# Miniprotein binders against Mucin-6 (MUC6): the designs that were tried, part 10

Target 1, 185 residues: Mucin-6 (MUC6), of Homo sapiens (Human) (q6w4x9r395to579)
Amino acid sequence: GHCSLEGGSFVTTFDARPYRFHGTCTYILLQSPQLPEDGALMAVYDKSGVSHSETSLVAVVYLSRQDKIVISQDEVVTNNGEAKWLPYKTRNITVFRQTSTHLQMATSFGLELVVQLRPIFQAYVTVGPQFRGQTRGLCGNFNGDTTDDFTTSMGIAEGTASLFVDSWRAGNCPAALERETDPCS
Short names: E, the ipSAE of ESMFold2; O, the ipSAE of OpenDDE; V2, 0.75 times the mean of E and O plus 0.25 times the DockQ between their complexes.

## First folded at step 31 (miniprotein)

Design n2 (from t3 with K76L; at its last look DockQ between E and O 0.67; V2 from the best seeds 0.00; counts 0 for: SAP 72.851 > 70)
Fold by OpenDDE base, look of step 31:
Structure n2 (fold): chain B 185 residues (1-185), chain A 83 residues (1-83)
Amino acid sequence: as target 1 above (185 residues)
Amino acid sequence: SPEEIKTLKELIRKVRELLNEAKRLLKEGDPEALEKAEELLEKALEIAWELLWEGDPELFREAFELMFQIARLIWLIERLQRE
């Protein structure tokens, strides 16, 4: 499954459903029992301009009992609040520079993250087949059905991206704005 | 240290108390109660995040679950306020 966060406000789920939102919060991107140590992947959005529609991804966070890895738009990688030199390796996670503009977080448990630093901070999440039907968050549920990707944190499918995204907020922040547009447009 | 863990557990207790009170207020359902509930939840959420980032790994799961529950309730309150 491939999930992408592109263009500042566009998301494509594991099931390939595209949607758009404008929010300035930390959201649960991927939570799954397949992630060890109670792990979860989160996305941090912030204002990128003066208007409410000018929002962008500014960081990706992997949280678990063992690791608190933050990859930010300024190319700083931290774990447990400490800046780390790349390549950085933990027990089952490696963060390294893939290219001059891309960082990669590789794991031993079927999660891969590629972060494009420039010109737009973007993220690409790949999960293995063992994650099928066992994911939740902004990346959806990876069950091959796009119609239920907007399943909220309460387990109810919503009809709008805004309500869906808001249900996965992890921080204290205002409600997201909805625009359902094709990220490829 | 054991003492630190004790302190963290106390924070968890505090979060749960705030959560429970918020739930009570939510049942009342009037605008004032909802507003108060949201305030309590926001406070609880702050503590939960602190526990997530600064707490002991053994408490991570619990902190995460609490954070998730709190955030969900905030979302619910906001939704109710719009209706």
Scores: ipSAE 0.718, ipTM 0.877, lowest interface PAE 0.7, mean pLDDT 93
Fold by ESMFold2, look of step 31:
Order: sequence, then structure tokens, then C-alpha cells
Structure n2 (fold): chain B 185 residues (1-185), chain A 83 residues (1-83)
Amino acid sequence: as target 1 above (185 residues)
Amino acid sequence: SPEEIKTLKELIRKVRELLNEAKRLLKEGDPEALEKAEELLEKALEIAWELLWEGDPELFREAFELMFQIARLIWLIERLQRE
């Protein structure tokens, strides 16, 4: 299955459901029992410098009991807060430069992540067939049906992307305070 | 070290205390209680987040579950305030 994070916060799920959102938070992109050590993939969004786009992807994070791998738009890769030279390998994960503009995180457990560093920061997530029906987060549930890809963290299928995305917030995300400081006339 | 694990477990207890007080306020449901509940949940989330990133692997699952539960409650409060 394939999930993409492109442009100004555009997402296409494992079941090919496209949507867009505007948010400045960390979100659960993918969580699954198929990821070892309680692993999760997260996406970090922040305000864009361009006038027409409100938010854009600034980092992708793989988080587990053993690893806290951050791939950020400054082209630095860290694990547990320490910068790493590429290629970088753990027992089950290898991070390497795929091309001059792309990094790849390959794993032994069926997750692969490709990050486009330039000209804009984008990410492409690929999971093996063992993940079918066993994923949750912004990339959807990978069940072959686009109608319930907006399943919230509470297990409720929503009709709007905004409610779905907000339910997958992680970390301190003061979106309500940010909204209150924006003039809405 | 054992002393570091002991202090991390105290932080988890603080997170749970903040969470439980926020849940009591959420049951009251009036606007002032909801604002206070959100404030407590944001404090709890900061601690849980730090435990998740900088804590011990033994506590990772508990920190993750707390972080996610707290984030969901903040989301629910925001929905209630919009309705």
C-alpha cells in the first residue's frame, strides 16, 4: 500500500483517498501492530513561508521503544537526538541517501519511507500486504475501501478531513490558541 | 539507574493525577470547567511527551498511551466548545 504527503498538506491514503488539511502539529501518520517495539510513524507540520499555503510537512518521525528517528527538512537525520551520518543502520532499519534529493528508510518489517528533500519536502510511505486492515492514522486503515478511511482515533468514521486529522494529533498542539489569535473579523 | 526510573515513575503519577482531575472537570461540563480541564490536559501532555521521547524504554508504551489518551480528550473538549 502507498501513502503520500505532498505539497501544502495534501495526503493520499493507502486506499487512494485524497484529502487536504491545514494544521501546525505532530500527527500519527501510521500505527500498526505490524510495527515492532510499539512503533509509530509521525508527521510534523508547520506554517509555510508561502502566502497561499498555510502548512507544510517539515519532518517525519519513526518512534518506538528503541528508536526516535527524525528526518527533517534541514536534511539532518537524528536518532535519539544524535545526528547520524548516512548510511545509518540499526538492527531492523537502514536510512540511506537514495539519490541527491531523496532519502530512504528501509526496514525488515515491511515499512519503507522515501523522503524528498528538495525542491520541496515530501514523503512517501509504502507498507507490505501484511499491513492490510491493520493500520490507523492519517494514512487511513488500508482496508480496500475509501469510504471509511477517515476513521478517527476514537474509531468513528467521519465525513470531513478536518475532524479526522485533528483526532490524530500528538504532542502539544495548541491549534485552538493559534486559531483564536488569527483575526476572523 | 534506579533513581532515574523512580523519578520517571513519579512523573507518570503526576500525569495520571492531572488527567483524573481533568476528567472530573469534563464531567461537570460547564464552560469554566472545560477551560480548566484543557489547561490541565495540556500540562499533562507536556510531561507525557517528554517521557515518550526522553524516558526509559520500559515506560514507552505507558507514556504513549497516556499521550494519546490526553490528546483525544483535548480534541473532545474542542468539539464540545464548538457545539
Scores: ipSAE 0.650, ipTM 0.818, lowest interface PAE 1.2, mean pLDDT 84
ESMFold2 (binder alone), look of step 31: mean pLDDT 81; pTM 0.785

## First folded at step 32 (miniprotein)

Design o1 (from n2 with P2E K23R Q69E Q81E; at its last look DockQ between E and O 0.83; V2 from the best seeds 0.00; counts 0 for: pae E 1.6 > 1.5, SAP 70.222 > 70)
Fold by ESMFold2, look of step 32:
Structure o1 (fold): chain B 185 residues (1-185), chain A 83 residues (1-83)
Amino acid sequence: as target 1 above (185 residues)
Amino acid sequence: SEEEIKTLKELIRKVRELLNEARRLLKEGDPEALEKAEELLEKALEIAWELLWEGDPELFREAFELMFEIARLIWLIERLERE
């Protein structure tokens, strides 16, 4: 399954449902019992332009009981607040420079994260088939049905991306602005 | 250390007290109660977030669950105000 976070706050879920939002906070991208040590993947968005509606990804965080790995747009990788030289390895996780513009976090538990650092900070999440039907967050539930990909943290399917995104915030954030993926013709 | 763990557990207790009071206010449901509930939840969220990032691994799951539960209740209040 593939989930992408691309410029302009565009998201494509594991079930290939595209949406866009505008918000400035930390959100749960992916939560699953397949992630060890109560792991979760989070995305940090901040204002990126002259207007409040311009927001972009500034960091991706893997958070668990043991690890607090932050990959940020300043190209620094930290774990538990300490900067790490690459390649960086734990028992289950390896973070390394894939190319001059891309970092990769590979794991033994079926999660792979690729971060494009330049020209625009973007992230690509890949999960193995064992995650089917067992994910929640901004990347959707990976059940093969796009009609319920906007399921909130309370388990309610919503019709708008902004309500869905707000429910997955991991902090006190302004309400997300909704944008359509297809302009009116 | 034992002193550090005791301090962290006191912060968890504080978060739970704020959450419980906010839940009581949500049951009252009038606009003034909802506003107060949101204020308490915002304070609780700040404490829970700090515990999640700076706390002990032993308390991680509890801090995470509290943080997310609090964020969900704030979202519920905001949705009710938007309706």
Scores: ipSAE 0.574, ipTM 0.770, lowest interface PAE 1.6, mean pLDDT 83
Fold by OpenDDE base, look of step 32:
Structure o1 (fold): chain B 185 residues (1-185), chain A 83 residues (1-83)
Amino acid sequence: as target 1 above (185 residues)
Amino acid sequence: SEEEIKTLKELIRKVRELLNEARRLLKEGDPEALEKAEELLEKALEIAWELLWEGDPELFREAFELMFEIARLIWLIERLERE
């Protein structure tokens, strides 16, 4: 399954459902029992302009009982607030520079993350087949059905992206907005 | 250390206390109660995040679950306010 966070506010789920939202919060991107040590992948969005529609991804965070990794726009990988040199290695996770503009987080448990740092901060999440039907968050449930991807944290399917996304907020922040604008903008 | 764990458990207790009070206020359902509930939840969320980042691995799961519960309740309040 491939999930992408592109264009600042555009998400494509594991089931290939595209949607757009504007929010400035930390959201659960991926949570699954397949992630060891109660792990979760989170996405941090912030304002990128004056209008409410000007939001962008600014960081990706992986949290578990054993690992706390932040990849941000500053090309800084931090664990517990400490900046680390690349490649950064833990027991099951390696973060390294893939290209001049891309970082990669590789894991031993079927999660891969590629982060484009420039010119736009974007993220690409790949999970193995063992994750099928066992994921939740902004990336959806990876069950091959796009119609139920907007399942909230409470297990209820929503009809709008904003309500869906808001249900996966991990921090205190304003409600997300859904705008029908060009996803390439 | 054992003492550190005790302190962290106390923080978890505090989070739960705030969460419980917020739930009580939500049941009341009036605007003032909702506002107060949201305030309590915000405080609880702050503590929960601290526990997630700075806490002991053994308490991580509990803190994470609490974070989710708090976030959902905040979401619920906002949704109710929009209706």
Scores: ipSAE 0.447, ipTM 0.764, lowest interface PAE 1.1, mean pLDDT 90
ESMFold2 (binder alone), look of step 32: mean pLDDT 79; pTM 0.756

Design o2 (from n2 with P2E K23R A71S Q81E; at its last read DockQ between E and O 0.54; V2 from the best seeds 0.68)
Fold by ESMFold2, last read:
Structure o2 (fold): chain B 185 residues (1-185), chain A 83 residues (1-83)
Amino acid sequence: as target 1 above (185 residues)
Amino acid sequence: SEEEIKTLKELIRKVRELLNEARRLLKEGDPEALEKAEELLEKALEIAWELLWEGDPELFREAFELMFQISRLIWLIERLERE
Protein backbone atom coordinates (compact mmCIF):
# COMPACT_ATOMS: atom_id res chain seq x y z
CA GLY B 1 0.00 0.00 0.00
CA HIS B 2 1.14 3.57 -0.72
CA CYS B 3 0.40 6.76 1.09
CA SER B 4 1.77 10.15 0.08
CA LEU B 5 2.15 13.55 1.73
CA GLU B 6 2.73 16.22 -0.90
CA GLY B 7 2.93 19.98 -1.16
CA GLY B 8 -0.13 22.05 -0.27
CA SER B 9 -0.95 19.57 2.52
CA PHE B 10 -2.16 17.02 -0.03
CA VAL B 11 -2.55 13.43 1.18
CA THR B 12 -3.35 10.24 -0.72
CA THR B 13 -4.38 7.28 1.47
CA PHE B 14 -3.39 3.60 1.17
CA ASP B 15 -6.74 3.14 -0.61
CA ALA B 16 -5.91 5.99 -3.03
CA ARG B 17 -8.35 8.51 -1.54
CA PRO B 18 -6.96 12.04 -2.02
CA TYR B 19 -7.64 14.94 0.32
CA ARG B 20 -6.19 18.25 1.40
CA PHE B 21 -6.27 19.99 4.76
CA HIS B 22 -4.92 23.10 6.47
CA GLY B 23 -3.50 22.51 9.91
CA THR B 24 -0.54 23.32 12.12
CA CYS B 25 -0.03 20.31 14.35
CA THR B 26 1.45 16.87 14.72
CA TYR B 27 -0.84 14.13 13.39
CA ILE B 28 -0.87 10.36 13.62
CA LEU B 29 -0.09 9.23 10.09
CA LEU B 30 0.01 5.48 10.65
CA GLN B 31 -0.57 3.14 13.55
CA SER B 32 -0.73 -0.64 13.19
CA PRO B 33 -0.15 -3.77 15.28
CA GLN B 34 2.32 -4.72 12.50
CA LEU B 35 4.68 -2.00 13.76
CA PRO B 36 6.91 -3.42 16.52
CA GLU B 37 7.34 -1.87 19.96
CA ASP B 38 4.04 0.04 19.80
CA GLY B 39 5.31 1.98 16.80
CA ALA B 40 3.59 4.91 15.15
CA LEU B 41 4.43 7.21 12.27
CA MET B 42 3.55 10.87 12.73
CA ALA B 43 3.60 13.92 10.48
CA VAL B 44 4.34 17.47 11.59
CA TYR B 45 2.77 20.37 9.71
CA ASP B 46 3.47 24.07 10.09
CA LYS B 47 2.66 27.33 8.33
CA SER B 48 4.30 27.77 4.93
CA GLY B 49 5.31 30.89 3.04
CA VAL B 50 3.45 34.17 3.37
CA SER B 51 -0.08 32.76 3.49
CA HIS B 52 -1.52 32.07 6.94
CA SER B 53 -3.94 29.48 5.53
CA GLU B 54 -1.22 27.47 3.78
CA THR B 55 0.47 24.67 5.70
CA SER B 56 3.14 22.18 4.73
CA LEU B 57 4.93 19.12 6.02
CA VAL B 58 8.04 19.98 8.06
CA ALA B 59 8.92 16.64 9.69
CA VAL B 60 8.11 12.95 9.80
CA VAL B 61 8.49 11.07 13.09
CA TYR B 62 8.75 7.36 13.79
CA LEU B 63 8.01 6.79 17.45
CA SER B 64 8.15 3.52 19.38
CA ARG B 65 9.19 2.22 22.79
CA GLN B 66 12.82 2.14 21.58
CA ASP B 67 13.12 4.74 18.85
CA LYS B 68 12.25 8.43 18.48
CA ILE B 69 13.40 9.08 14.92
CA VAL B 70 12.79 12.55 13.48
CA ILE B 71 13.44 13.43 9.86
CA SER B 72 13.01 17.16 9.52
CA GLN B 73 12.90 19.88 6.88
CA ASP B 74 16.35 21.11 7.94
CA GLU B 75 17.72 17.77 6.60
CA VAL B 76 18.78 16.61 10.07
CA VAL B 77 17.95 13.09 11.26
CA THR B 78 17.77 12.50 15.01
CA ASN B 79 17.07 9.50 17.18
CA ASN B 80 16.16 10.12 20.81
CA GLY B 81 17.13 13.75 20.32
CA GLU B 82 20.66 13.08 19.05
CA ALA B 83 21.72 13.99 15.51
CA LYS B 84 22.84 10.98 13.48
CA TRP B 85 25.20 10.55 10.55
CA LEU B 86 23.83 8.67 7.55
CA PRO B 87 23.65 5.78 6.93
CA TYR B 88 22.12 5.21 10.35
CA LYS B 89 21.12 1.76 11.61
CA THR B 90 19.20 0.37 14.51
CA ARG B 91 18.27 -3.28 14.93
CA ASN B 92 15.27 -3.01 12.58
CA ILE B 93 15.67 0.34 10.84
CA THR B 94 18.13 1.81 8.37
CA VAL B 95 18.02 5.48 7.32
CA PHE B 96 20.17 6.43 4.35
CA ARG B 97 20.52 9.04 1.64
CA GLN B 98 18.84 7.58 -1.45
CA THR B 99 19.79 10.53 -3.69
CA SER B 100 21.03 14.09 -3.16
CA THR B 101 17.39 15.13 -2.58
CA HIS B 102 15.83 11.99 -1.03
CA LEU B 103 16.26 10.07 2.20
CA GLN B 104 14.93 6.57 2.81
CA MET B 105 13.99 4.81 6.01
CA ALA B 106 13.90 1.08 5.36
CA THR B 107 12.69 -1.40 7.97
CA SER B 108 12.55 -5.14 8.55
CA PHE B 109 8.85 -4.95 9.48
CA GLY B 110 7.33 -3.92 6.15
CA LEU B 111 7.37 -0.13 6.50
CA GLU B 112 9.30 2.01 4.03
CA LEU B 113 9.47 5.80 4.15
CA VAL B 114 10.96 7.96 1.41
CA VAL B 115 11.40 11.65 2.20
CA GLN B 116 11.95 14.21 -0.52
CA LEU B 117 14.01 17.01 1.05
CA ARG B 118 14.11 19.38 -1.92
CA PRO B 119 12.66 21.32 -3.63
CA ILE B 120 9.63 20.70 -1.39
CA PHE B 121 9.60 18.52 1.76
CA GLN B 122 7.37 15.56 0.94
CA ALA B 123 6.96 12.00 2.19
CA TYR B 124 5.96 8.68 0.68
CA VAL B 125 4.92 5.77 2.89
CA THR B 126 4.86 2.19 1.64
CA VAL B 127 3.61 -0.75 3.70
CA GLY B 128 3.60 -4.44 2.90
CA PRO B 129 0.50 -6.58 2.42
CA GLN B 130 0.53 -7.72 6.07
CA PHE B 131 -0.79 -4.24 6.91
CA ARG B 132 -4.04 -4.69 4.95
CA GLY B 133 -7.02 -3.82 7.12
CA GLN B 134 -4.74 -3.10 10.08
CA THR B 135 -3.84 0.58 9.78
CA ARG B 136 -5.20 3.75 11.42
CA GLY B 137 -4.44 7.45 10.94
CA LEU B 138 -4.15 10.01 8.13
CA CYS B 139 -3.12 7.27 5.66
CA GLY B 140 -6.46 5.52 6.17
CA ASN B 141 -7.38 1.96 7.08
CA PHE B 142 -6.06 0.11 4.00
CA ASN B 143 -9.18 -2.03 3.60
CA GLY B 144 -9.82 -1.40 -0.12
CA ASP B 145 -12.84 0.81 0.57
CA THR B 146 -12.33 4.54 0.15
CA THR B 147 -15.73 5.39 1.67
CA ASP B 148 -14.49 4.72 5.23
CA ASP B 149 -10.93 6.04 4.91
CA PHE B 150 -12.06 9.12 6.86
CA THR B 151 -12.56 7.04 10.01
CA THR B 152 -11.75 9.18 13.04
CA SER B 153 -9.72 8.16 16.07
CA MET B 154 -13.07 7.39 17.75
CA GLY B 155 -14.13 5.00 15.00
CA ILE B 156 -16.63 7.32 13.30
CA ALA B 157 -16.61 7.60 9.53
CA GLU B 158 -16.73 11.28 8.55
CA GLY B 159 -17.65 12.86 5.25
CA THR B 160 -15.13 15.71 5.45
CA ALA B 161 -11.36 15.67 5.63
CA SER B 162 -11.16 18.41 8.26
CA LEU B 163 -13.03 16.50 10.98
CA PHE B 164 -11.11 13.32 10.16
CA VAL B 165 -7.71 15.05 10.24
CA ASP B 166 -8.42 16.94 13.46
CA SER B 167 -9.34 13.69 15.23
CA TRP B 168 -5.80 12.41 14.59
CA ARG B 169 -4.05 15.36 16.21
CA ALA B 170 -1.25 14.41 18.61
CA GLY B 171 0.81 16.48 21.02
CA ASN B 172 0.60 20.10 22.15
CA CYS B 173 -1.18 21.58 19.14
CA PRO B 174 -3.61 24.00 20.90
CA ALA B 175 -0.76 25.71 22.78
CA ALA B 176 1.34 26.02 19.62
CA LEU B 177 -1.60 27.42 17.62
CA GLU B 178 -2.35 30.06 20.29
CA ARG B 179 1.18 31.44 20.53
CA GLU B 180 1.35 35.14 19.66
CA THR B 181 3.82 36.18 16.96
CA ASP B 182 5.88 39.34 17.47
CA PRO B 183 5.40 41.46 14.31
CA CYS B 184 8.67 43.34 14.98
CA SER B 185 10.76 40.18 14.49
CA SER A 1 16.64 3.24 36.50
CA GLU A 2 14.28 1.94 39.22
CA GLU A 3 14.14 5.35 40.93
CA GLU A 4 13.69 7.00 37.54
CA ILE A 5 10.68 4.75 36.77
CA LYS A 6 9.16 5.54 40.18
CA THR A 7 9.43 9.28 39.45
CA LEU A 8 7.94 8.81 35.97
CA LYS A 9 5.01 6.84 37.43
CA GLU A 10 4.33 9.74 39.79
CA LEU A 11 4.15 12.03 36.74
CA ILE A 12 1.73 9.57 35.11
CA ARG A 13 -0.48 9.80 38.21
CA LYS A 14 -0.38 13.61 38.00
CA VAL A 15 -1.46 13.44 34.34
CA ARG A 16 -4.36 11.15 35.28
CA GLU A 17 -5.43 13.51 38.08
CA LEU A 18 -5.48 16.50 35.71
CA LEU A 19 -7.37 14.47 33.12
CA ASN A 20 -9.99 13.33 35.64
CA GLU A 21 -10.52 16.88 36.93
CA ALA A 22 -10.92 18.11 33.35
CA ARG A 23 -13.54 15.43 32.68
CA ARG A 24 -15.44 16.51 35.80
CA LEU A 25 -15.42 20.12 34.57
CA LEU A 26 -16.66 19.01 31.14
CA LYS A 27 -19.74 17.55 32.84
CA GLU A 28 -20.51 20.97 34.35
CA GLY A 29 -20.66 22.34 30.81
CA ASP A 30 -20.67 26.11 31.43
CA PRO A 31 -18.19 28.27 29.46
CA GLU A 32 -15.92 28.91 32.45
CA ALA A 33 -15.74 25.18 33.26
CA LEU A 34 -14.87 24.37 29.63
CA GLU A 35 -12.10 26.99 29.65
CA LYS A 36 -10.65 25.57 32.87
CA ALA A 37 -10.94 22.00 31.53
CA GLU A 38 -8.96 22.96 28.43
CA GLU A 39 -6.31 24.63 30.62
CA LEU A 40 -5.91 21.48 32.72
CA LEU A 41 -5.79 19.31 29.60
CA GLU A 42 -3.04 21.47 28.11
CA LYS A 43 -1.00 21.11 31.31
CA ALA A 44 -1.59 17.35 31.32
CA LEU A 45 -0.63 17.12 27.66
CA GLU A 46 2.68 18.89 28.28
CA ILE A 47 3.61 16.31 30.91
CA ALA A 48 2.39 13.33 28.84
CA TRP A 49 4.29 14.56 25.78
CA GLU A 50 7.49 14.83 27.81
CA LEU A 51 6.95 11.33 29.20
CA LEU A 52 6.39 9.99 25.71
CA TRP A 53 9.64 11.45 24.31
CA GLU A 54 11.91 11.38 27.37
CA GLY A 55 10.43 8.61 29.48
CA ASP A 56 11.15 4.94 29.94
CA PRO A 57 10.17 2.25 27.36
CA GLU A 58 8.12 0.48 30.07
CA LEU A 59 5.81 3.51 30.27
CA PHE A 60 5.69 4.33 26.54
CA ARG A 61 2.33 2.71 25.79
CA GLU A 62 0.64 4.36 28.78
CA ALA A 63 2.16 7.77 27.97
CA PHE A 64 1.05 7.47 24.35
CA GLU A 65 -2.50 6.47 25.30
CA LEU A 66 -2.75 9.37 27.76
CA MET A 67 -1.31 11.84 25.26
CA PHE A 68 -3.83 10.73 22.65
CA GLN A 69 -6.81 10.71 25.06
CA ILE A 70 -5.95 14.24 26.14
CA SER A 71 -5.48 15.40 22.53
CA ARG A 72 -8.92 14.05 21.65
CA LEU A 73 -10.57 15.86 24.57
CA ILE A 74 -8.91 19.15 23.60
CA TRP A 75 -10.16 18.57 20.04
CA LEU A 76 -13.69 17.95 21.29
CA ILE A 77 -13.65 21.16 23.38
CA GLU A 78 -12.41 23.13 20.36
CA ARG A 79 -15.12 21.54 18.19
CA LEU A 80 -17.76 22.63 20.72
CA GLU A 81 -16.32 26.17 20.78
CA ARG A 82 -16.31 26.28 16.96
CA GLU A 83 -20.06 25.77 17.06
Scores: ipSAE 0.682, ipTM 0.843, lowest interface PAE 1.2, mean pLDDT 84
Fold by OpenDDE base, last read:
Structure o2 (fold): chain B 185 residues (1-185), chain A 83 residues (1-83)
Amino acid sequence: as target 1 above (185 residues)
Amino acid sequence: SEEEIKTLKELIRKVRELLNEARRLLKEGDPEALEKAEELLEKALEIAWELLWEGDPELFREAFELMFQISRLIWLIERLERE
């Protein structure tokens, strides 16, 4: 399964369902029993301009009992402090520079993350087949059915992206918007 | 250390207490109660996140669940206020 966060406000789920939202919060991208140590992948969005429609991905965060990793445009921060050199290696995770503009987080448990740093901060999440039907979050449930991808954290299928996205908040944030709004409104 | 773990567990307890009190206030349903509930939840959320980053690995799951529950509850309150 491939999930992408592109263009600052676009998401494509593991089931290949595209949607758009504008939010300024931390959201759960991926939670699964297949992630060891109660792991979860999160996305941090922030305001990139004056209007509510000007939002962008600013960081990706992986959190577990053993590992705490923040990948931002300028740095990789871990529970051991700021990583001053790459590759950074833990028992099951390696973060390294893939290209001049891309970082990769490789794992031993079937999760791969590629982060484009420039010109737009974007993220690409890949999970193995063992994750099928066992994922939750903004990347969907990876069950081959796009119609139920907007299942909220409470297990309710929503028809709008905004409610779906908001249900996966990991913080106190304004409501997400599904569509671009008039900057003058 | 054992002392540190004890302190962290106390913080977890505090978060739970704040969450429970917020839930109680939400049942009252009046504007003052809702405002107070939000304040409590914001405080609880802050503590929960600190526990996620600085806490003991053994408390990670609990801290995470609390963080998420609090976040969801804040979201629900906001929805109620808009509807």
Scores: ipSAE 0.760, ipTM 0.889, lowest interface PAE 0.6, mean pLDDT 92
ESMFold2, look of step 32: ipSAE 0.664; ipTM 0.828
ESMFold2 (binder alone), look of step 32: mean pLDDT 79; pTM 0.755
OpenDDE base, look of step 32: ipSAE 0.696; ipTM 0.866
ESMFold2, fold request of step 33: ipSAE 0.578, 0.681, 0.641; ipTM 0.789, 0.834, 0.814
ESMFold2 (binder alone), fold request of step 33: mean pLDDT 80, 79, 79; pTM 0.758, 0.758, 0.751
OpenDDE base, fold request of step 33: ipSAE 0.731, 0.753, 0.736; ipTM 0.883, 0.885, 0.884
ESMFold2, last read: ipSAE 0.605, 0.645; ipTM 0.806, 0.817
ESMFold2 (binder alone), last read: mean pLDDT 79, 79, 80; pTM 0.755, 0.757, 0.759
OpenDDE base, last read: ipSAE 0.760, 0.726; ipTM 0.889, 0.881

